# VHH binders against q84jc2, part 230

Target 1, 232 residues: q84jc2
Amino acid sequence: MSKMRNLVEEKFLEFYESWVIQLELYLHQLLIAHNNNTMSETELRHLISKLTTHHKAYYTAKWAAIREDVLAFFGSVWLNPLENACSWLTGWKPSMVFRMVDRLRKSRVVLVEAQVKKLEELRVKTKFDEQKIEREMERYQVAMADRKMVELARLGCHVGGESVMVVEAAVRGLSMGLEKMVKAADCVRLKTLKGILDILTPPQCVEFLAAAATFQVQLRRWGNRRHYVTHS
Key: E = the ipSAE of ESMFold2; O = the ipSAE of OpenDDE; V2 = 0.75 times the mean of E and O plus 0.25 times the DockQ between their complexes.

## First folded at step 13 (VHH)

Design pe2 (framework vhh_8fcz_2; at its last look DockQ between E and O 0.82; V2 from the best seeds 0.66)
Fold by OpenDDE, look of step 13:
Structure pe2 (fold): chain B 232 residues (1-232), chain A 125 residues (1-125)
Amino acid sequence: as target 1 above (232 residues)
Amino acid sequence: QVQLVESGGGLVQPGGSLRLSCAASGFTFSNYFMNWVRQPPGKGLEWVSGITSDSSYTTYADSVEGRFTIIRDNDKKMVYLQMTSLKTEDTAVYYCARSPDEVQALWEEGYFDVEGQGTQVTVSS
């Protein structure tokens, strides 16, 4: 049985499906670039730029959507259960990408000492930022148990009167807080990705982006197979 | 019209502190990523710090990380830069700048347009 979707969910689902299709196309290009040593640095940089622009488009759309209904992103209907299970504050865990960087290091990619040092610094910073967000999120989670939210729980199966107004106000407040947190998390994501790309050479960036895109696409595929969910 | 008015600059010795302020008007302040940028003598503009529209995230250039703190007050339409442990290389005209696209600003580490007159910060012994 399919989950009931609101307008924000439906719109973003459509967007995301298209976005993923485009990602797959870019992935194909990344893989070609990765496996073909004939591409110039200019060509590689152009490809990287396409990917970064693509990601910026995602977050631009996301932030527009969360302004309307941030709750839609908690239990994202455009993701399969596996994808959702791997989500941290409505997206990928920022520190996770360093596993991909490690993969590069274990592959044919040679990182110079300066790069390794910078990556480590970035990793530490990223982790710190994650923890900071988690602490703040915890505060919001605790605050959810206030009188207004308790009243929401009390309403349960019947809605009406002044209590509804109170609950609505509470939900609005909560949503605003959640939006902040989601946005903060996305900021860490973006900063982390940017940081990595700034440290890596163009060929290394291509490999990294290929790995990241592959993981994203495969995770989706794995989840779809496992849960019999079809997303374009 | 958009106005950004910086203040708080001055002459300070190395190791000293300054607090810059920026008063914004003429646009929906709370919708913009705000930045501090600076122009050292004889150099181009460099990004210093940024803060999301809702203050959910702050970011800094490596050169100022740990020394500078950016904060904003959306009710007052103000953005501030607390500078500590100032160095001679921090000497510059400092500008408050809004980013038209918050996501892009973060991704590019401070995409911005300078619209104010700036405030002079001079760090010298």
Scores: ipSAE 0.525, ipTM 0.789, lowest interface PAE 0.9, mean pLDDT 90
Fold by ESMFold2, look of step 13:
Structure pe2 (fold): chain B 232 residues (1-232), chain A 125 residues (1-125)
Amino acid sequence: as target 1 above (232 residues)
Amino acid sequence: QVQLVESGGGLVQPGGSLRLSCAASGFTFSNYFMNWVRQPPGKGLEWVSGITSDSSYTTYADSVEGRFTIIRDNDKKMVYLQMTSLKTEDTAVYYCARSPDEVQALWEEGYFDVEGQGTQVTVSS
C-alpha cells in the first residue's frame, strides 16, 4: 500500500528535518570541543546538556505523535529506506550503542576499572530489558495474527452489530499494545543513553556523543544519496 | 488540589514483605509518571522506583531492584509498591510522588514532587 501522509506524518516530517539539522550543528560543536583543550568542565557540561536536551526533545515529540498514530513510525516517511531498514521498534537498538563504546575504548577513550565494571552492568541490564520487550513483541505478533483472522471473518459475515464493536475494540487494544511496546523501547533507549553519560567523564561524554551523532548523520546522508557538499 | 495518600506501612522483620498503596486525586492521574520515594531516619529523600503513565516501563534504584515491584492501576487511580526480602536499611517513611514530565523523569530519577504525609515502614528484629 502507498504511503499515506496524514497530519501526524506531515507534522513529524517537518519536526524531524529540523531536528536532524540541529543535530548536525551540535555535531560540529562537539568536534570543536573534542579538538580544543581550552574548554572548561563547565563549558563541556553545557554542551553535553544541549545534546541531552535535544535528544529528550525528540522523544517528547515522538511520544505525542505515537499517541495519535503509532503506525506512522513503522516505515516512516521522514526516514529514507536505509534508516527504516536499520530500525528496531522505530529506533536504534539500545544494546548496539555498546559497540560504539567498545570501539572508543580500543582507540581513544581511556576508562578506569570502575567505569568498565559499570558499563558492563549497564550492558547486561539493557540486554535484559530488550529481551523483555522482544518477548512482548512475540506475544503481540501472535495476537495480531489471531485478530487479523477474526477481522477477516467479520468482513465476510455481518451477523450482528455487537460483534463488530467487539472486533473494533480488539483492534484498538492491539494498537494500544503496540504503542506501549514502542514507548518501552524508547524508555530503554533513554535509560541506556543516560546510564552511559553518567558513567563517562565530561570529555568522554563529548567523544561518545560526537560518535553517535556522526553515525546518525552519516546513515541519513548515505541513505539519501543526495549530491551536495557536506562541508559547505 | 493534588492529593496523594500513602498507606500500608508497618513494622516487619527482616526478610518480610509489605505492600504499600497510594491513592491519587485532584489531577489527571493517567498522564503522569509516578514514583515511590523514601526518607530514612535522619536522611534526605531517596528515589526508590518509578513507572510510566501507561505502565510501559518500570525503573528501580539498585538497592531495591529484584526485591520491590511498582504497579499502577489507572482505573482506580492507585499506585502500589510490593516489597519483599526487606532489610533494616529499608526503614523509612515512604511517599508516592508524581513527575511533571515523563521524558525528564526517565532521564533524572530524582525529578518528582512530594505531596503526601507518607507511610512509615520499620524493618527490625
Scores: ipSAE 0.699, ipTM 0.871, lowest interface PAE 1.0, mean pLDDT 84
ESMFold2 (binder alone), look of step 13: mean pLDDT 83; pTM 0.855

Design pe3 (framework vhh_8fcz_2; at its last look DockQ between E and O 0.06; V2 from the best seeds 0.00; counts 0 for: pae E 13.6 > 2, placed apart)
Fold by OpenDDE, look of step 13:
Structure pe3 (fold): chain B 232 residues (1-232), chain A 125 residues (1-125)
Amino acid sequence: as target 1 above (232 residues)
Amino acid sequence: QVQLVESGGGLVQPGGSLRLSCAASGFTFSNYFMNWVRQPPGKGLEWVSGITSDSSYTTYADSVEGRFTIIRDNDKKMVYLQMTSLKTEDTAVYYCARSPDEVQAIFEEGYFDVEGQGTQVTVSS
């Protein structure tokens, strides 16, 4: 059975499929760069810039889409269930990337003390920001049981005429709040990513980005295999 | 035309507080990421703080984190900077600046153009 999709879902699905394809291409380049000791710092920085630009493009598209229908991102149809299960407020949990950094440290990446310190500071800050958002989300979720939502629940299947207007108003209110929460989370993601990249050297950035992209791509692949869903 | 008018600056002793205001006009205020930036004497512009169009997120330079608070009022087309625990190194001309791309503004703290005249903040004993 196919799930019904609204216009926002369809458009973003198309976008995301293309975006992932490009990510895979960049991943390939990252892996080459990672395994190629002949690349100059300038070349590495250029590659990093391409990746960061790519990620920024995602959030630009996302934020445009959530202004239209943020609810589409709660149950993202462009993601498989595994990807969705791993999502925190419609995306990757910011603090998760520090696990990747830790893994790098355990591998070939040697971080100087100053980097380690800064990463720890960033980790703490990121965690704090996550918790702040979570608290706000909790408050918002509790507040969802307001008069409008109760009315929505009361209307149930009996939606028509004036009732439709009431429902729409309720949904709009909810959506506005959710949009703020999603944007806040995304901002933490962006800041965390930028923070890490600012701390790491270009070669380290490439390795980190490669690891992150690999994880993202593999998670998608794993989820697709498990659920027998094919995504472009 | 785009106008950003800063106010609220002045002379204050270390440890003191000031509240800066910026009145915006000539553009769709609610669509922009807003910033406070400052120019210390003899130095270049440095980013101080930013706030998303819907106030969903605020961010600060390390040097002012915990001391400054940015808020905005989209209805009034105002952005504010509450400054506390002011230090001598906070002395600067402060500007309100807009960023057309919120994502870019989050990623790059230097993504802004100064359009106003600024307001002088002097912290001195």
Scores: ipSAE 0.780, ipTM 0.898, lowest interface PAE 0.6, mean pLDDT 91
Fold by ESMFold2, look of step 13:
Structure pe3 (fold): chain B 232 residues (1-232), chain A 125 residues (1-125)
Amino acid sequence: as target 1 above (232 residues)
Amino acid sequence: QVQLVESGGGLVQPGGSLRLSCAASGFTFSNYFMNWVRQPPGKGLEWVSGITSDSSYTTYADSVEGRFTIIRDNDKKMVYLQMTSLKTEDTAVYYCARSPDEVQAIFEEGYFDVEGQGTQVTVSS
């Protein structure tokens, strides 16, 4: 069964496509910086700042969309027979970033022992935060099993006036809780990104950001293949 | 009502060992992350260690890494802190604390619900 995308989802997908295109342009700059040993620390820091700002812009747009209608993102996933895979199309699981760091350590980036220790501490803290969010999400999962019931409550035209009031209150409670949890997860993503960039040297940050940008481009391409089938 | 009861503190020499215990009641223990927090003399609270609800991950402050081990037993509703190679700087009142129900607590570094009286650890010659 084809999933229905609402106006908020359509606007965010358009933003995301544009955002990824700009990320591809920044990836070009990151690769040039990686291959150009004559770039100054100041030039590297400016490029890192551009990438950081671009990532912050992603979350600014996402949080605006979630404030407008958070259920457009989660209810749709819960009605989709391709469960779990769709939840990672809009972003990475916070701990995924450490798989990138591990790949870089094995092939191209040499870290000193102090950096390795700090990264391991950050990895454990990130997983700790991630697991807390997953535990809190579990209590809402059953309530989101029927996206149609949630959307009908929003319309407010169902059997009995008392039933409408109770359903509307439940929907408002779920929406507020989900918005808070999504923002909490995004804060973990941002805190983890910042933590990694604080531990790595500027050249190492460039290599890491290039790897992350490559991964995001792959997610866009994979997601576009999934959305080729008409849903209207 | 949430209750956390700490025990196992005492006087030890530098280099010594202690095991702290925390008995939990009044909440679904297995649904919460648990922490040890300490208050050195004349100072504020300092986070020491944390453990996830299923024990899959543990974290430690830099000052205690490699010397302290946090352990939990969900069946007994207990949290432990195994301390070794104790230093005079470890002298403090130790509390166990759960992370709050809100996801908000993930982003408030150092915020914990301290409910018990704590247990005194004194490291001196």
Scores: ipSAE 0.000, ipTM 0.140, lowest interface PAE 13.6, mean pLDDT 73
ESMFold2 (binder alone), look of step 13: mean pLDDT 82; pTM 0.847

Design pe4 (framework vhh_8fcz_2; at its last look DockQ between E and O 0.89; V2 from the best seeds 0.76)
Fold by OpenDDE, look of step 13:
Order: sequence, then structure tokens, then C-alpha cells
Structure pe4 (fold): chain B 232 residues (1-232), chain A 125 residues (1-125)
Amino acid sequence: as target 1 above (232 residues)
Amino acid sequence: QVQLVESGGGLVQPGGSLRLSCAASGFTFSNYFMNWVRQPPGKGLEWVSGITSDSSYTEYADSVEGRFTIIRDNDKKMVYLQMTSLKTEDTAVYYCARSPDEVQALFEEGYFDVEGQGTQVTVSS
């Protein structure tokens, strides 16, 4: 049985499918750049800029969408179950990217001591920010059991008339809170990404971005194979 | 027209505290990422702090982290900067500045335009 999708889900699904296609194209370019030592620093920086712009576009679209229906992103229909399972507050876990950086370090990427130090500082900060958000989320989740939500629960399937208004009000309140949490998480994501890119050299950035994009694309592919979901 | 009016500056001794205020008008305040920036004497503008449109996230320059706190009131169209443990190097004209794109503002700390007259903060013994 096909899941019913609302307008926000449909629109964002279309957007995301297109976005992923473009990501794959950029990934290809990143891989070429990574494997080809002939590219100038200027060219690498340009490529990095394209990727960062691409990611910024995602969050711009996301934030516009969550204003309409943040709940759509909790159970994102544009993601397969594996992708969803790996999601933290509707996206990738910020601290996860440091695992990718560590992987780079274990490969051919040589980081100078100053970079290592800065990365560690960023790691600590990122973790702190994650925990802060988690605490806020916990607080918010507890607060969800307010009068309006209790009323919603009591109404159950018997929703009509005045009850509908109450439910809608409750949902709006919930959504507003969730939107803040999601945005907060995204902010940490963006800052973490920016932080890493500021620490790494252009060649290292390319490698990192390639690794990140590869992971994202592969996760999607793995999930699709496993769950027989077709995505563009 | 867009107006940002800063206030709250003054002379304070090292270790002291000040609270800056910025009154915004002429635009949909609640849609903008807001910043505090400062211009030290003889230096260029530097970013100090930022806050998302819905206060979901705040950020600070390393130089002020732990000492400054940015908050906003969308109903009043105000943004504030609570400054504590002030240092001589905090001496500057402080400006409230809006960012046209929140995502960009978060990714680039320097993504802002100064539109107000600023308020002078002088930290001196």
C-alpha cells in the first residue's frame, strides 16, 4: 500500500530527488578532482564552493518546508528506512563527520598538528552543541504532555467541530517547537561542516566532501536495495 | 525604510558589564538572522555574535564566547547583547546587523550589512 503524502512531502520529495541527482554529479567531479592532481587550487576552491552552495540550498529548501510542515520531516518519505534510521533530528548527526575526518587521517591525508588541534576543538564543540540540543529536545518532549496534547489524546478518532480546532492548535504548538529543534540541529550541522572546511586545505576539503557525498549516496543505495525503494 | 538603532554603549572598566540593545523597524524582523558586529578603533568590522530568526541557535566569535550573550525579542523587534567580563580589546563601535539569508549567515560569519549608527563601547581603566 502506498503511503499517503501531503503537499509538503510531495514537493520536498521532488526537490530532494533533484538535489540528490545533482549531488551525484558533484560527487563525480569531486572524485575526479581527488584522483587527479592536476587541478589548481583555484579550481578546487571553486568545486568546494559549488558543493557548499549545494548544501546551503538544501537547508534553505528544508527550512522553507519545515515552516509549512515540520512533521513531514519526521518520517521523511523521500528517504528510505535505512536513511531515516541513521537520521538525528531529521538529518545527519553532526559528530558523525569527524569519523569521516578520522578516516581521512588514516588514509593518505596528512594533517598538521595545528589542524588536528582545531579539529579536536571543533569536535568537542560539536558534541557539546549536540548534547545541548538533545537536552532541549528532551525538555520539549516532556512538555508535549501538556493539556492540549492530553486533549488530543483523549479525542482519539472522534475529531470534529470544536475538537478539530483544539487539535489543530495543539499540533501547531508542537510543530513550532519541533521546528526550532530541527533548525537548531541544522545550524550545528552547518557550523560543523563550515568548521571542518575551514580547517582543511582545499585538497583535503575535496577528499572530505567526496567521502561525505559517497557515504550519503551509498547509504541511499544500500537502503534502496535493502528495502526495495526506488529513488531518483 | 530599514532602521536599526543601537543603544546601551558607554564607558566601563575592565571586568564590567554592559547590555546593548538594537531596535529594528522597516522590515520583517522575525524573518532575519540578526548579528552584532563591532569596529575597533583603526580596525575593520568584525563579527561578534549571531542569532537565528527564531532564536533556535546562537553563535559567538571566539573572542567573546562565554562572555557575551545574544538574545532577541521578535514581538518587540529587539535584539540584545549582554556583555560581561569586558576587556579593553572589546572597545569598539557596536552595530546591529541583519543577514538576508540565515543559512548563509550561519555558514559565513561575515555575511551582514551595517545599517545603523552603532553604539560606542569603551572599556578602560
Scores: ipSAE 0.808, ipTM 0.911, lowest interface PAE 0.5, mean pLDDT 91
Fold by ESMFold2, look of step 13:
Structure pe4 (fold): chain B 232 residues (1-232), chain A 125 residues (1-125)
Amino acid sequence: as target 1 above (232 residues)
Amino acid sequence: QVQLVESGGGLVQPGGSLRLSCAASGFTFSNYFMNWVRQPPGKGLEWVSGITSDSSYTEYADSVEGRFTIIRDNDKKMVYLQMTSLKTEDTAVYYCARSPDEVQALFEEGYFDVEGQGTQVTVSS
């Protein structure tokens, strides 16, 4: 009784399930490193590299999939309703990752003044990039509303195959605009992740990556527990 | 053969403006992240700016943010660098460069596999 899924949704669902399993395996390694001081800096950098490679692989797969069907990423079948509700343009909101950093500062991680200043600069830059995307999204939504209103006015005078063609062109334009905005948001996510990892020391990077992966896994588990009907 | 040809360099006074152009050939231009890099006199290459294949995202080195604008035209297979408020430290040979992978290019600045022969920009009174 599942809802019909297209080929993009089926392929990415399979990919994402495997990707999350691997993330959980890396989380186990991060937690071992987090709880023990036995790993060398070289070993920590290698683990961090595994995580960054894993995240880059996610975006590589995602960008291939959105070229086929970006709409599949709005209300994704591979995410539960809570995960979807927390999404901003098909993913975590870049500025929200700094709440993770703030939480770590309050509990376990001591940052020197230079790191704190660099993180605040990065937070401001990330918010600026987000606002730029949100302004573009607002202009895009106004343009979409204008095109829809013009099309509806034309349909009031004429019904037939030409009106279907105009609607199809409008939907195609919507998909291409959304793809561009999703990609822009992902670029901000990648730059923000890179920025945080460049500022933090290797042990601090492990703490951050462990916290982020834990949050992602717990959000999935918590959302699945509350939303059993028809999904997940 | 993959080729990038820069043009539009020259002598400009401080505070002036200049537009660099890069003509691309021999590859599917619309599939690639594109960059501007520069080599100041007596120094190594430094990354200046990058743009995604569909212009969805642009990025700039801190030293040029707000003064330079990267633009591409996929139909004409061109990438441009609009430079304003030029300073003497902007004096360099400017190169157009292609990145082989967009995700990697966004994660690691200055990631590219092909660059052109360059165009000289001199900012001097």
Scores: ipSAE 0.637, ipTM 0.850, lowest interface PAE 1.3, mean pLDDT 84
ESMFold2 (binder alone), look of step 13: mean pLDDT 82; pTM 0.850

Design pe5 (framework vhh_8fcz_2; at its last look DockQ between E and O 0.91; V2 from the best seeds 0.84)
Fold by OpenDDE, look of step 15:
Structure pe5 (fold): chain B 232 residues (1-232), chain A 125 residues (1-125)
Amino acid sequence: as target 1 above (232 residues)
Amino acid sequence: QVQLVESGGGLVQPGGSLRLSCAASGFTFSNYFMNWVRQPPGKGLEWVSGITSDSSYTTYADSVEGRFTIIRDNDKKMVYLQMTSLKTEDTAVYYCARSPDEVQAVWEEGYFDVEGQGTQVTVSS
């Protein structure tokens, strides 16, 4: 049975497709900048600003959409199965970016001691925030499995009227909890990204953003080749 | 008309605690990222803490992390700042401030508008 798309899914799908196209364009620019040692710091900063603006736009759109239907983002129809499998609370796991930075360091990026120290501090903070969210998620899962919730579900199946209203209210409450967790995760993502960009030099930022965008685009392409996504 | 009214300031000894309150009116409170900011004597505005519109996320300046707690009540249109382990360096006029863009507020500290009169907090032995 094909899941019928709701209005939120349709709208966000359209948005995301356009957003990814633009990301690919920016990726191309980042790669050019990376290979062009003649670009000024001002030019690099401008390019970085365009990318950061682009990412902020994504979260602006996402947060608007999750207010309407947060469930649409769990099993996102605009992502392929591989992308979904790699998602943590409807997006990339914040701590993942530090592994990316580590890989860059092993290849060609040279960080000064002060940068290394700041990155470590940021990593610790990021991990702490992730764990906090994960604890909340666990609490939420336990709550959902609670006998009371099961009873509510049963009431919804067998009794009309007031019982239906109670079930609906419970579902709304659960959705609100999910919204908060997703938004919290996004906040950690935003803070982590901003933190990294503040620590890195403009040339390093370009390398990092290029690597991140490459990973995202390649993940999508590879996933699409392996898994045909049916948009019905 | 947008109104933000801060209260709860006072004189406290180092190590003491204080709870600030901000009453908001004249705008859709539940749609805004809210902040506490402060202005120490002879210094500029300093961002202290922020909270998302739905309380999903809170953030603090390094100088107050672990000591201050920001809370909001959307039903009452209130934002609070619980301050503990106060230091002399915490002496300032404290303001409640709203952010026009929540994503930007999370992205960048200090993205806010100050519209209230503030409340004086003095930490002294």
Scores: ipSAE 0.872, ipTM 0.943, lowest interface PAE 0.4, mean pLDDT 92
Fold by ESMFold2, look of step 15:
Structure pe5 (fold): chain B 232 residues (1-232), chain A 125 residues (1-125)
Amino acid sequence: as target 1 above (232 residues)
Amino acid sequence: QVQLVESGGGLVQPGGSLRLSCAASGFTFSNYFMNWVRQPPGKGLEWVSGITSDSSYTTYADSVEGRFTIIRDNDKKMVYLQMTSLKTEDTAVYYCARSPDEVQAVWEEGYFDVEGQGTQVTVSS
């Protein structure tokens, strides 16, 4: 009986919970591959393909959902507060993923100079694209801060049909702009992920994907536990 | 019945500019990632540029980045390629192409269907 949660939020919550469970299963396979050196390149590429297909499926579902209600993805009901606090435009921040690559380089992964050069080029391009989106987002952040006031204006504009139509048009215009920014951010995420996986060797890709999935799963588990822990 | 009609090609000197157009019909144009691809003489298809259904993201091959701009108009069902600083290496038949799946098209540049006859661009002194 949750009357405050719309149909988009309910459907995506169900999708996301299933999607994360499957990600955890893939993480198990990644950890086996990480701790085992008997897998062939073909087997590694197949596992990497499963992960990339899984991530692409997330965006397919997300892009369908944001066409219905992009605002649901700002402070999402399917994420805990810690997960929401770590979000940049409804997802992981593209430029920050290179910190994970840097950590792997320092501890487990040996990169040749050609890979390092390509990763730096990708980092610069990713940051450039990210900055373009941030400039556009600045125009809309004031509008997001006023979103509750716009909703109250809609409720208070029941005096005449003309007033309601003007407010509804303004809200739709804002929502369409946010949808474009979210999709642009997702495109940068997809291109950045693809770019990293193209530069890394298959064993290195497994290391990276395992680290990324581990971070996402741990963030979810830690955030959920914090909300329900009782202190003695 | 899907139709993509390319136009605007021609003979241009190196350093020149040209704007290609593509008129789309027979499908819901606003749902599709759209591409420009080209076929240089004696070579296979080469992806040039792509644009998401809502113009939220554009992407370019390294060889044309900074020189070419892809634009779309969903109301008119048109996609354009503004080309500047043209080089002899840009000589090709240019095709407008749609991608069956938008997420996959963003992920992988070679994910498109060529449906039109193309428009010839020749860059020569």
Scores: ipSAE 0.771, ipTM 0.891, lowest interface PAE 0.6, mean pLDDT 85
ESMFold2, look of step 13: ipSAE 0.763; ipTM 0.894
ESMFold2 (binder alone), look of step 13: mean pLDDT 81; pTM 0.839
OpenDDE, look of step 13: ipSAE 0.859; ipTM 0.933
ESMFold2 (binder alone), look of step 15: mean pLDDT 82; pTM 0.842

Design pe6 (framework vhh_8fcz_2; at its last look DockQ between E and O 0.93; V2 from the best seeds 0.62)
Fold by ESMFold2, look of step 13:
Structure pe6 (fold): chain B 232 residues (1-232), chain A 125 residues (1-125)
Amino acid sequence: as target 1 above (232 residues)
Amino acid sequence: QVQLVESGGGLVQPGGSLRLSCAASGFTFSTYFMNWVRQPPGKGLEWVSGITSDSSYTEYADSVEGRFTIIRDNDKKMVYLQMTSLKTEDTAVYYCARSPDEVQALWEEGYFDVEGQGTQVTVSS
């Protein structure tokens, strides 16, 4: 039997492909702004708003999809294997985004002491929230492993519909817990992104968003380097 | 009709505790981000806390973090604010409020479309 995409996977694949194409178009605008020291603050804020709206739209679509099938977001069909290998709870790890900020500080972006202090405070809060989620995930995985052993023992004693119902209940419970953890992780991602953009000046926001979009686009391109594919 | 009804306010000494309740009706409560906001005397409205529809994430204003806890019960259509270590600057009318979009509520504190009538909290010796 061939492995098939379910409806949620098919729908989100279409969304994500379009979303990444639009991100690439915004990246082009960010790179123009990066190289142009005569853009007004108003122009920079408009571009930043386009990017933040684009990121918010991703989470709006994702949260609708995880209500239907959160498991589709673990080993996603719309991501290549490299992208999937880099995922932490279905997305970028919030604390790791500060390494991108650190890299920008070493070369192009100059931050004043007040900004550095605020970024460090945000980094600590982000890491704290991450650790809370990781502890909940660990607790949930232990609980599900214990339940799985009980269910396997019961399957050995039963045949037919009763055993199927017990397995289905266990899977449903896992899915509900995973939905909450994925959403919690996404909330930390949103708050971290917003926090960084609030601390940075508009030109610095453009530098950061350009770096972030570049990384995401390059990760996708690098993961696809082993073969040619067609898009339509 | 969408309705939010706050209760549990009162007079409390500094350092004391109080638990506010908000009863929701007239909408699908379990799909909405919920907030507490407050209006101190002579000041504008100030966001206090928020909670996602499934309780997966909670957030707090810096001034109350560590002292206040938001919790919800979707079966009872209730949201609560457990307040501890109360200070005189916590004196305000407290409102329960819903946000129509959870992503935007996380992005912008104080993003809501409906609020209740409020309940008075007074922290005084």
Scores: ipSAE 0.756, ipTM 0.895, lowest interface PAE 0.9, mean pLDDT 86
Fold by OpenDDE, look of step 13:
Structure pe6 (fold): chain B 232 residues (1-232), chain A 125 residues (1-125)
Amino acid sequence: as target 1 above (232 residues)
Amino acid sequence: QVQLVESGGGLVQPGGSLRLSCAASGFTFSTYFMNWVRQPPGKGLEWVSGITSDSSYTEYADSVEGRFTIIRDNDKKMVYLQMTSLKTEDTAVYYCARSPDEVQALWEEGYFDVEGQGTQVTVSS
């Protein structure tokens, strides 16, 4: 059965589907660049820029959408269950990308000591930031059990009159908090990604981005196969 | 008309503290990424700190990390910079600056426009 979607969900679904299609195109270019050592540094940098711009566009759209309805992103209808299951605060876990970097190290990519050191520093920082967000999330989650939320729970079967106003106010408050947390998480994502790209050489960046995009695309494909969900 | 008015600067000894304030008007303050930037004598503008519209995230230049704290009050349309352990190299005119795109602001430290007159911070023994 199809889940009922609100306007925000529908709009973002459409956006995301298009965004993923474009990502796949970029992935193809990344793979070509990675497999064919024929591209100049300038060309590689240009490709990297395209990808980073693409990712920034996603978050710009996301942040606009969450301002309208952040709850839409908790149970994102544009993602399959597998993708959702792998999500941390509506997106990828920032620290996860370091595993991809590690993969690079085990492959053809040779990182110099200075890079390794910087990556480690970034990893530590990223983890710290994640934990900070998680602590705040915990605090926020506990705070959700306030009088207003309890009232919401009490009204679970029927909502009307003055109670509706109370519930709406509570939901608004919750949404604002969630938006803040989601944005914080996204900030860590963005900074982590930027940090990695700043440490890596252009060829390494291409490889990393290819790996990341591949993972994202494959995760989607795997999830779609398992759950028979297609988003196009 | 967009207005950013910085204040709180002054002369302080190394190791001292200052708190800068920026009063914003003429735009939807609560939707902008806000920054502090500074211009040292004879140098160009450098980014110092930034804060998201909802204070969900703050970041700092490496040179000021651990010493400076950026805070904002959207109700008052204020942004603050608490500076501690000031160094001579912190001497500069400090500006409050807004970034039109938060995502890009996070990605590019230099993504801001200076619109205020700034406040002079001088750290000297």
Scores: ipSAE 0.270, ipTM 0.657, lowest interface PAE 1.7, mean pLDDT 89
ESMFold2 (binder alone), look of step 13: mean pLDDT 82; pTM 0.847

